VH-VL binders against o27280. Designs and how they scored, part 448

Target 1, 266 residues: o27280
Amino acid sequence: MDSMNVPEVLEIKRIVEESESVKTFIFSWDFRREVRPGQFVMVWDFRDEKPMSVSLIDPVRSEIGISIRRVGEFTDRVHGLSEGDLLGIRGPYGRGFELMGRDILLVGGGIGMAPLAALADEATARGMRVDALVAARTADELLFLDRLEAAGVNISTCTDDGSCGFKGFAHERLLTLEENHDMAAVCGPEPMMFQVMRILDERDVPAQLSLERYMKCAVGICGQCCLDDTGFRVCAEGPVFWSQELSRVREFGRYRRDPAGRRVPW
Short names: E, the ipSAE of ESMFold2; O, the ipSAE of OpenDDE; V2, 0.75 times the mean of E and O plus 0.25 times the DockQ between their complexes.

## First folded at step 19 (VH-VL)

Design Ag17 (framework fv_marstacimab; at its last fold request DockQ between E and O 0.96; V2 from the best seeds 0.87)
Fold by ESMFold2, fold request of step 20:
Structure Ag17 (fold): chain C 266 residues (1-266), chain A 118 residues (1-118), chain B 112 residues (1-112)
Amino acid sequence: as target 1 above (266 residues)
Amino acid sequence: EVQLLESGGGLVQPGGSLRLSCAASGFTFRSYSMSWVRQAPGKGLEWVSAISGRGGKTYYADSVKGRFTISRDNSKNTLYLQMNSLRAEDTAVYYCARHDWYGSFDIWGQGTMVTVSS
Amino acid sequence: QSVLTQPPSVSGAPGQRVTISCTGSSSNIGAGWDVHWYQQLPGTAPKLLIYENTNRPSGVPDRFSGSKSGTSASLAITGLQAEDEADYYCQSHDSSLSGSKVFGGGTKLTVL
């Protein structure tokens, strides 16, 4: 009855060049398969398959958008595709973000803004006040700024090199912004998320953070995405976790594991 | 329509007390920190006090600490400033102002005049 | 004594460019706190002119611009017009003053 999902082969409807290294691939989507912000899909290029963030969820136009950073051979091949080309899409998978209250803070680093852009659309559609801190190494790598502005999101930017907005890290910028949020959603480099989580915990702001780990099955059976200390499967119990759940995880913010299971520094 | 309306100003003698009110409308009051800012006649702006949106944190300029108390009633959408032990130097127009996320004052009331003299 | 220092006055002819400085310290602007600017026309409440150092609220003409560097900030007004005659204040936050918001002393702009 509930068999394993297989990739559905879909045509690339549109490609949006978000930066020199990030493209959003837009597909027609049948929303009988519901997609929530923070869930992910497995993208198959007929040679390899990788988890990717859903950044656009548009039931009205029957579209989803999947944002992909060029980081290696697989993503280089996908970035070389054109509108009309085919990709396999499996999913969605995982636990998405849960909205609460009236005032939400988003903190995104690099491609981590992808699921947060989708969340911002849902939050603004519900009439929530949305403040977004968008971080990157350089101005050219800041993502989704025009889209967030059009949605009525209040934006602050920070860049490592100071080329746009606050010069420094997201957690440093957060200390110089007003507090008054019912919840926060955080996604980006894990060291950034750890530091941001520490500040939000001190402020008593409930936070949800989206993790990335190595994935193979995406449905929780292979064990490749397990976190130390808890046994949480990022693909099943996550990728979105509450800060309380992550406070029990020694691994978070300290190290990662390569595909062979070996500890390596971030 | 976002509005802030101060009231409660007037003439008082040195050492006296006065309570200012600021009625807020057109926005979700509890979502915003609020400040009192004053301006003596012919002088510049001076920040006086602030309170967080949910009321848990208060801040005061050194010039008023121990004499003034900021508070809010989110059920009435109202900000207050209790001013005790008033001095001639407290004579000013008092504005209430809403904080945005960036720490600027994006909405101001029209102000209410407080005069402290014998 | 103001924590942020502004010139007491500046002047310019219509069409010219003027700048207004705001000088702080390592405990405010130099600690990474933003600078905001307000215009106050005679007899009125202040109005937000620039926030987060460089951003303009809706309705503020693009001939107003802000910048920040080190411990100082500047407001620039190009294409000066008669209606720009007003008082201008910078504002920031000072970490050494118990979480205080701080204003500059104000600058009276005179359009000649």
Scores: ipSAE 0.762, ipTM 0.891, lowest interface PAE 0.9, mean pLDDT 90
Fold by OpenDDE, fold request of step 20:
Structure Ag17 (fold): chain C 266 residues (1-266), chain A 118 residues (1-118), chain B 112 residues (1-112)
Amino acid sequence: as target 1 above (266 residues)
Amino acid sequence: EVQLLESGGGLVQPGGSLRLSCAASGFTFRSYSMSWVRQAPGKGLEWVSAISGRGGKTYYADSVKGRFTISRDNSKNTLYLQMNSLRAEDTAVYYCARHDWYGSFDIWGQGTMVTVSS
Amino acid sequence: QSVLTQPPSVSGAPGQRVTISCTGSSSNIGAGWDVHWYQQLPGTAPKLLIYENTNRPSGVPDRFSGSKSGTSASLAITGLQAEDEADYYCQSHDSSLSGSKVFGGGTKLTVL
């Protein structure tokens, strides 16, 4: 328990440029420390620390991958790093995805595809049929398409500007696709997840959704990632939640708390 | 090898009944929606009916509603079409077809001929 | 009578480019439903040629291409070959027909 809370300084083995704004950093990993798709790690650049989803789990190569989108000062610094540079990694933390059934639907938006890519690898390794709806603002922002295709995943894309695939939002595209899935995993912008969850509920498809909230300690102590009313801590009870759990969360898809604790709309 | 094989076609009088079967092999049958599509001699393709993978949802063309019933037995990997109150205009080759995720028909059977004539 | 409209026939010489149009409405193609294309050789069952507007299944040569815009779709065949002589059908979904799949009337392609 104590060991998992101490950052391990790891060397960046490889960097994969996924898009203009997203890089995947590859690290050697001791798999005696188990990690599941949907879990996150805290990445420390010796100045600041941020939660990041694990996007690659490779027991054969003894590697993990962490995909990071460039969105602020911390990620700017990390994106400036090179292979051979060092980062502190502690974790993994949180509840990951559970696989069930034979047919799985993945719905991801932007960087939300990171944990879903890892889940896709596990699902395909188990012989499951995987359908993935990949959404982004533009074609250039679509993530992991080649990787998913190589894994045998059926892919459908949608973009806000119509530059690739369906022109529109993920929930709109989903309405035009066939059903017959045993479960779904969803990750991306919360408004997207909210709409997708509603559709999946109407279709009686069990769904798991990964939430993003401001997170500080990652160990369920500080309460910064606590959801209103329910008291769910995203870092402890989540970040992956079942749709039935999120149906009890009033703020889901509606608002979030900023670092100061202020209510802000999505 | 992925395969669909229709059977049950034949000659029937107007007002009669016929039951078609489609045997599926080479894939997980329950994972896919299935349809019946027919083609009258020298004519184009006409969608007839569809059923979801688990069998909970069924759909019918207006031309066959109330007369045809689509069903499936996933334990036997078989699709069925019960056709009642048959009419001359129902004369056609009937194909069973598998739905892919995108709503296209990626696998077809060879078809079975249904002839409705007095 | 068909929900989707296709020309009854098209023709071309070997090596030429031909296009087959598929015209729908706001309740099918225009509603955001994908268009798929099928090739039917004489005396055989249809074969999926294009799915999701533009994608080719494995085994379909790249001289076949699909496009979609507005309420219409199009199948293009470049480098026309003798074996391409067949009937071609477009297919979509119509939201006004309670989950019904819909086909075009079919187009007979003759290779001269």
Scores: ipSAE 0.927, ipTM 0.958, lowest interface PAE 0.5, mean pLDDT 96
ESMFold2, look of step 19: ipSAE 0.749; ipTM 0.888
ESMFold2 (binder alone), look of step 19: mean pLDDT 93; pTM 0.944
OpenDDE, look of step 19: ipSAE 0.909; ipTM 0.949
ESMFold2, fold request of step 20: ipSAE 0.726, 0.761; ipTM 0.872, 0.892
ESMFold2 (binder alone), fold request of step 20: mean pLDDT 93, 93, 93; pTM 0.947, 0.946, 0.947
OpenDDE, fold request of step 20: ipSAE 0.925, 0.926; ipTM 0.957, 0.958

Design Ag18 (framework fv_marstacimab; at its last look DockQ between E and O 0.93; V2 from the best seeds 0.84)
Fold by OpenDDE, look of step 19:
Structure Ag18 (fold): chain C 266 residues (1-266), chain A 118 residues (1-118), chain B 112 residues (1-112)
Amino acid sequence: as target 1 above (266 residues)
Amino acid sequence: EVQLLESGGGLVQPGGSLRLSCAASGFTFRSYSMSWVRQAPGKGLEWVSAISGRGGKTYYADSVKGRFTISRDNSKNTLYLQMNSLRAEDTAVYYCARHDWYGSFDYWGQGTMVTVSS
Amino acid sequence: QSVLTQPPSVSGAPGQRVTISCTGSSSNIGAGWDVHWYQQLPGTAPKLLIYENTNRPSGVPDRFSGSKSGTSASLAITGLQAEDEADYYCQSFDSSLSGSKVFGGGTKLTVL
């Protein structure tokens, strides 16, 4: 088996259009290389490389899916690809989600639903009850609703403009929902995750949150994704963290570092 | 199939006590909050009490606070309502109902009749 | 005396459209709490009809629809049928009543 640190050139088997700005790219995968929800891969288009969450894990079909939002030059190029085209994939990397208990709450915002969709598949396959709060700015940006529904997930939607479901933010919607969960998994905009974590802590619900930071090496060497005061590297100790771990991270929900290492507020 | 079956209703004098039970089946009982809802003869629905799935939190309508106690035994898949100091206005059909994630009552029992009369 | 206000009765002929209103306040519907609707046929327990303002449980026909705006909610029934004759209740949550579930007074629907 090839080294996990060498990109494997893979053919795009299928492309699923999730929304106007999000596509899921499907690849054949050798599951002798284990991959867990919450882990990420480095995607290489032979010019640049970016970390992307795994959004589909299908051992039956021997496939994985990577969901990519169109946000810049790299993702513009990737979104221009077709089935049969090639991409370099190396990984998986990082710490994924852990499942415990019988009832799980998922809270996702925008593209943050990508790793949570994979987690939902695993949780439902294990017979867990899964509730998912899916948030987005507008109705057309809500992701994976049909997929989640097909998996037997109970869904509540939230949109900033009220075009679908609850009008407002995820943490506001969460306050109006029942609280019977053994654990929670959260992924989305960091301000959202920060507020959601506070609520879950008040409710004594163990929570795991997936962070996003500028990432170059993915192997814990370059330090670009290091979190202030803790020394946590998002690519090595994360991207999934327990709420107790994040409580020690000063910058969480407040600021991040740009590619030059400068502090930039959320 | 989800089933809720109430029992324990009957005739009692004012000031008396009664204990209702609700036997649940067809779902993971501890995963759901439960409520008691009552309906006086010819009247509307009135929420009485609620309890969280694990039993750590209980809630009561003002009309029954201090007199009624909601509890559950998850090992027996049973919901209880201990009713003390009963009044004539407590006369009603009492339903047990399951909470869904959204806070609605997605499943109801057939109810048990409680009559408080001298 | 119900926290949520419903008309005591509505009526319609078969095939018609009827609407049942549910009026709340800033401490319940207006505070962002969801409205749910129940149908109670004569001599039976209530049945969930609409949850989370607009959603239909499995088995509920699409001629039933719910909406919410401001401090009020509404249940609409199109293509009215004889079997729709029942009592209908709206339900929500009120944060001013120590976190209480609250019902409307109920509406008796008669099919003419």
Scores: ipSAE 0.871, ipTM 0.928, lowest interface PAE 0.6, mean pLDDT 95
Fold by ESMFold2, look of step 19:
Structure Ag18 (fold): chain C 266 residues (1-266), chain A 118 residues (1-118), chain B 112 residues (1-112)
Amino acid sequence: as target 1 above (266 residues)
Amino acid sequence: EVQLLESGGGLVQPGGSLRLSCAASGFTFRSYSMSWVRQAPGKGLEWVSAISGRGGKTYYADSVKGRFTISRDNSKNTLYLQMNSLRAEDTAVYYCARHDWYGSFDYWGQGTMVTVSS
Amino acid sequence: QSVLTQPPSVSGAPGQRVTISCTGSSSNIGAGWDVHWYQQLPGTAPKLLIYENTNRPSGVPDRFSGSKSGTSASLAITGLQAEDEADYYCQSFDSSLSGSKVFGGGTKLTVL
């Protein structure tokens, strides 16, 4: 009788330990609810509810995977669960990535590799050339490397501490790699995404960026990620944006005045 | 199987011109930057020129800048090197080489010999 | 006048380990550019042997290994075999040159 979007209680089918701090929870999924890479779901542990990115989309096996990093009380409780335990899942929500052309660059930082791993599977299934720059603070936090390699993705790694691959930040490594891509998809810490976006813009590579902040927003039970009542609805059209869309949002905020001439908050 | 087949080499007098071709097969040609690399008899490898996959960016070693022009025709899967104002020092085997994402030359042709001699 | 400096020759007996150095500067290897290695057998085109400093392409035996530190790189060959007799080149990119891929001068390996 409930008309829309109540959590579906699902059994954890499998748990994959991706790193010491990241687990992927796999569920059976009815793909009449279509899921696109870059969309998010709300995960409910019967106490609290948080947005999480989908990292595995497998319509053939009827499976979805959700990768969760241990960062606080909610994620600690979820990490304590076992196969057979239950979670509530609502969604998917938001705008996912769109594939364009034949050559794609993926740039992911930390848990931001989760939606990009799903995108990589779709891109390789379409016969695209996929190059992935995988970034983390340390080697043991580099995610999905074996999975990406098995899919035929060309991988370059970078770590802040130099424990694996290039020592430094993703944008610094990107400057030393070849440029032949039709598009890029970027997800990770916002400082990384901003610097990567600058380089891609200079190279005239269309880029889609997933704004991680909106994936963590809990906007009640409705499942829509709006932050306030000022009328700005960037989260309603995200979490994935083209770089040109992000430019327009920033430029639009320069000229906000009400009819009385007073400044209107963003 | 990736294949690169150079042609167009030969004997040319100093000051003359020659156009090299490299036929590519077994991969999506437009996705890869390409280079010409040369090797004078008894000498080491010398990078000559590069072109981006879509053809929008070209690069030249100082020794050939202004005299050589790299180009590509992605509809024919063919890389070109137009060599003008040739000098004796340009005598070499010229290799066509594909760039990978990391900046290495992962595939090479067998080369074509250019001899510049009076 | 190679931008990257390699010894002109090295030698070793069968079964031994040899190393080939590649010395660059702060404008190439020291600026974070990768080092790649090529083997050129007599009368043939070069073949990629090591890419991205340490990685082996499929089909290259694990007795070939690469490393990079500071402004220098090294190719190591263990279990030396007669068929390893060849010329070896390192390659990188130099930021001070106009879009320049750069090679070392080459090293002739002789198996004794």
Scores: ipSAE 0.737, ipTM 0.878, lowest interface PAE 1.0, mean pLDDT 87
ESMFold2 (binder alone), look of step 19: mean pLDDT 93; pTM 0.946

Design Ag2 (framework fv_marstacimab; at its last look DockQ between E and O 0.92; V2 from the best seeds 0.83)
Fold by ESMFold2, look of step 19:
Structure Ag2 (fold): chain C 266 residues (1-266), chain A 118 residues (1-118), chain B 112 residues (1-112)
Amino acid sequence: as target 1 above (266 residues)
Amino acid sequence: EVQLLESGGGLVQPGGSLRLSCAASGFTFRSYSMSWVRQAPGKGLEWVSAISGRGGKTYYADSVKGRFTISRDNSKNTLYLQMNSLRAEDTAVYYCARHDWYGSFDYWGQGTMVTVSS
Amino acid sequence: QSVLTQPPSVSGAPGQRVTISCTGSSSNIGSGYDVHWYQQLPGTAPKLLIYENTNRPSGVPDRFSGSKSGTSASLAITGLQAEDEADYYCQSHDSSLSGWKVFGGGTKLTVL
């Protein structure tokens, strides 16, 4: 009855406007289907189905939240929905983040902060020291700052245009911040993740990075989410990978593939 | 409540040695880089040395490099400064200071006085 | 001589606004390193007043504010009070020194 392969139709309980372009859709959730930060769900609007990261995991309120950035026709339609409207959800799928040690660094770019916000909640609940570097193009696009602050997370921001925090890229800011982390979790634009991964590797900080690729089945059967040179399936072996695993992937940080399988530069 | 307490200061002749200690409490000591900062009488603040939270990296001001050694014992929550070949210009109050992630010194001890005089 | 330059003194009357400058170079503030500010009351240890250019730690009133532009930073104090009479230091990182941290020379604030 609780098959992950068949979407369950759920009512949108609440909608939170995180920014002009990002909304969080909150659903009641039966936590007999366990959810871990970094896992994803397939969201079905009765026309198309797209993978989305879980940004809120709240077993006490029996709720999950899914943060969606408006970027095209599917997400435009979903952003047009109201509380009480229906969406199909199947999942969760994939490998989530693992926490280790006492001191964690989060590095998120844009919507990539969504799964990291869920991870921050778990880390702080375990009593870990959490430092978060939150990146965006502009100040208006920085996500989850109030939520992270309320959770006791130490925040540093960077924006491409300098409108908030450090002016520049996340990896440039990271070089000016202090080390002292047992691990890092990274999610955002793949070029950012590649640069951050190289710095963390040089510093001997174990890092987990969350990747996005084209997905169809979400359970590892169809092969549409495979990474070049390794055969890793993002939906099955990922979307969260250790930096060591990604160091063997030529595709990572260098190019992507469109839905037709064509190689496209980042 | 974060607390830092320096000890080990005193009067020493030029060329002598002293070892300073800083007892830390109220926070997870190994998670934080620590510094020694000094202030000569009537003068400004001068950063002296730093050590990473796990102790693997150390840093020294040019004025003390080769003469001072910073260390820490995370099992005892204690920071140390071994000062050798002391000079008159090393006369100062020595503060123990905790780094935050941003590179500021968010907590300071009350300091311990070191006087280098004949 | 410090690579971060502060005026040696500044004064103001109660209730007024004063500013304290911290002038650096391309090897410190100009390379994107943050500026932090400390207050040192007579006979006491320094206290963090502003971190990461503009942020106030808990317990520091909002009449203290920081800013950074180019290679310089500034500490502003509004609603000046007698207890604000102290020495003020800026601090950053300088990549041209073998040491990591650097303080400005300090500014004595006198409340008239």
Scores: ipSAE 0.704, ipTM 0.855, lowest interface PAE 1.0, mean pLDDT 89
Fold by OpenDDE, look of step 19:
Structure Ag2 (fold): chain C 266 residues (1-266), chain A 118 residues (1-118), chain B 112 residues (1-112)
Amino acid sequence: as target 1 above (266 residues)
Amino acid sequence: EVQLLESGGGLVQPGGSLRLSCAASGFTFRSYSMSWVRQAPGKGLEWVSAISGRGGKTYYADSVKGRFTISRDNSKNTLYLQMNSLRAEDTAVYYCARHDWYGSFDYWGQGTMVTVSS
Amino acid sequence: QSVLTQPPSVSGAPGQRVTISCTGSSSNIGSGYDVHWYQQLPGTAPKLLIYENTNRPSGVPDRFSGSKSGTSASLAITGLQAEDEADYYCQSHDSSLSGWKVFGGGTKLTVL
């Protein structure tokens, strides 16, 4: 049997509390199985299974990190776990980010910073200049700031309530920052990504964006994560898409499908 | 260590021309926008011109539009300011300054003096 | 005639707190553009003192602080020292002008 599609039961090696609602779970990882920033894994707590982004890739320590935001019943259970407890992990799946150029812009909102944090580590390790716009609703929801700073990333923050950094949304903050980047990587609330993509397109900055959709199989079979008009499967052709690809996706920034397949407006 | 070194300043008559240079070192030059900022004797700072890291975009203050041209050679890590039709009011110390991501000038040269006088 | 308005001079005794104001408009500070501050010691080039309204570069003492509200910004210096005697400039961006970057007129700080 293909080990990639069978959950491997792994012990939680370490738990990092990123914020009140976000924890990073660290696992030992065999790097004979390649993992890239932007890819996701399916996390199984022996009752339910959910897709989660990889937020840490550490070949030196032979570890990966998965950041999980507490948002519902499944994540409530996971957040109740301790170091030494077990989880099932299968993957990685999907298309990750591709690095190009010398200067990269990261724009992240909330838990969307998870895959971007991993990307930041890779980019800085390659000697790239990394600027990161980190957005959240409030100051206490800003993620990975210390980690990014330690990696040598230039950080700009914005919060909806102005409790930290720029008061406003990420796309508004972006308009006030310098424009010397070869590419951009974006992940966060879809309305945010939609606005950010528009700005980056106007600036002729190649951009990759990571989408979130309801996923069931993670292997491109069930169709639950299909994007309207394109047939793109977020789990197979994504979750990372180029802006040119997303420009063809009618639903992007407008609506998504719920588990029952109904349209749910953003 | 980041270093910026201006050169090319001197005495010139009104209507004359002068070309300033700024040699940059200690950082990836193409990754940063650059500006010229001048300061007349005993006066405040005045932004003159800016150029994007790749050189694709240039900006000028109204006071110098049509007379000054900013350019850069990223292969030589050098910023330039071609000044034509110089006027007495252009007399100043000219600084080259690096833009950070936030739009501030995080590094400055020591400046080069330009004197326009008959 | 500067786009940003500063008081021409301020003074204080050693150990005191002084404040330098920077007043802009809806086209610059009021549009969401950040304010930066520079210190220029006599006979030297300007040095970045505060960036992005409130942040201090490495090496800048915490007795220097910046704030921004509405269309104005302010630089505060606590525990005033003799070496703080210098000219101070605020700087921002104005997209409505061909002059992209804008400076205040500068403030001469005298330590009594």
Scores: ipSAE 0.887, ipTM 0.934, lowest interface PAE 0.5, mean pLDDT 95
ESMFold2 (binder alone), look of step 19: mean pLDDT 93; pTM 0.945

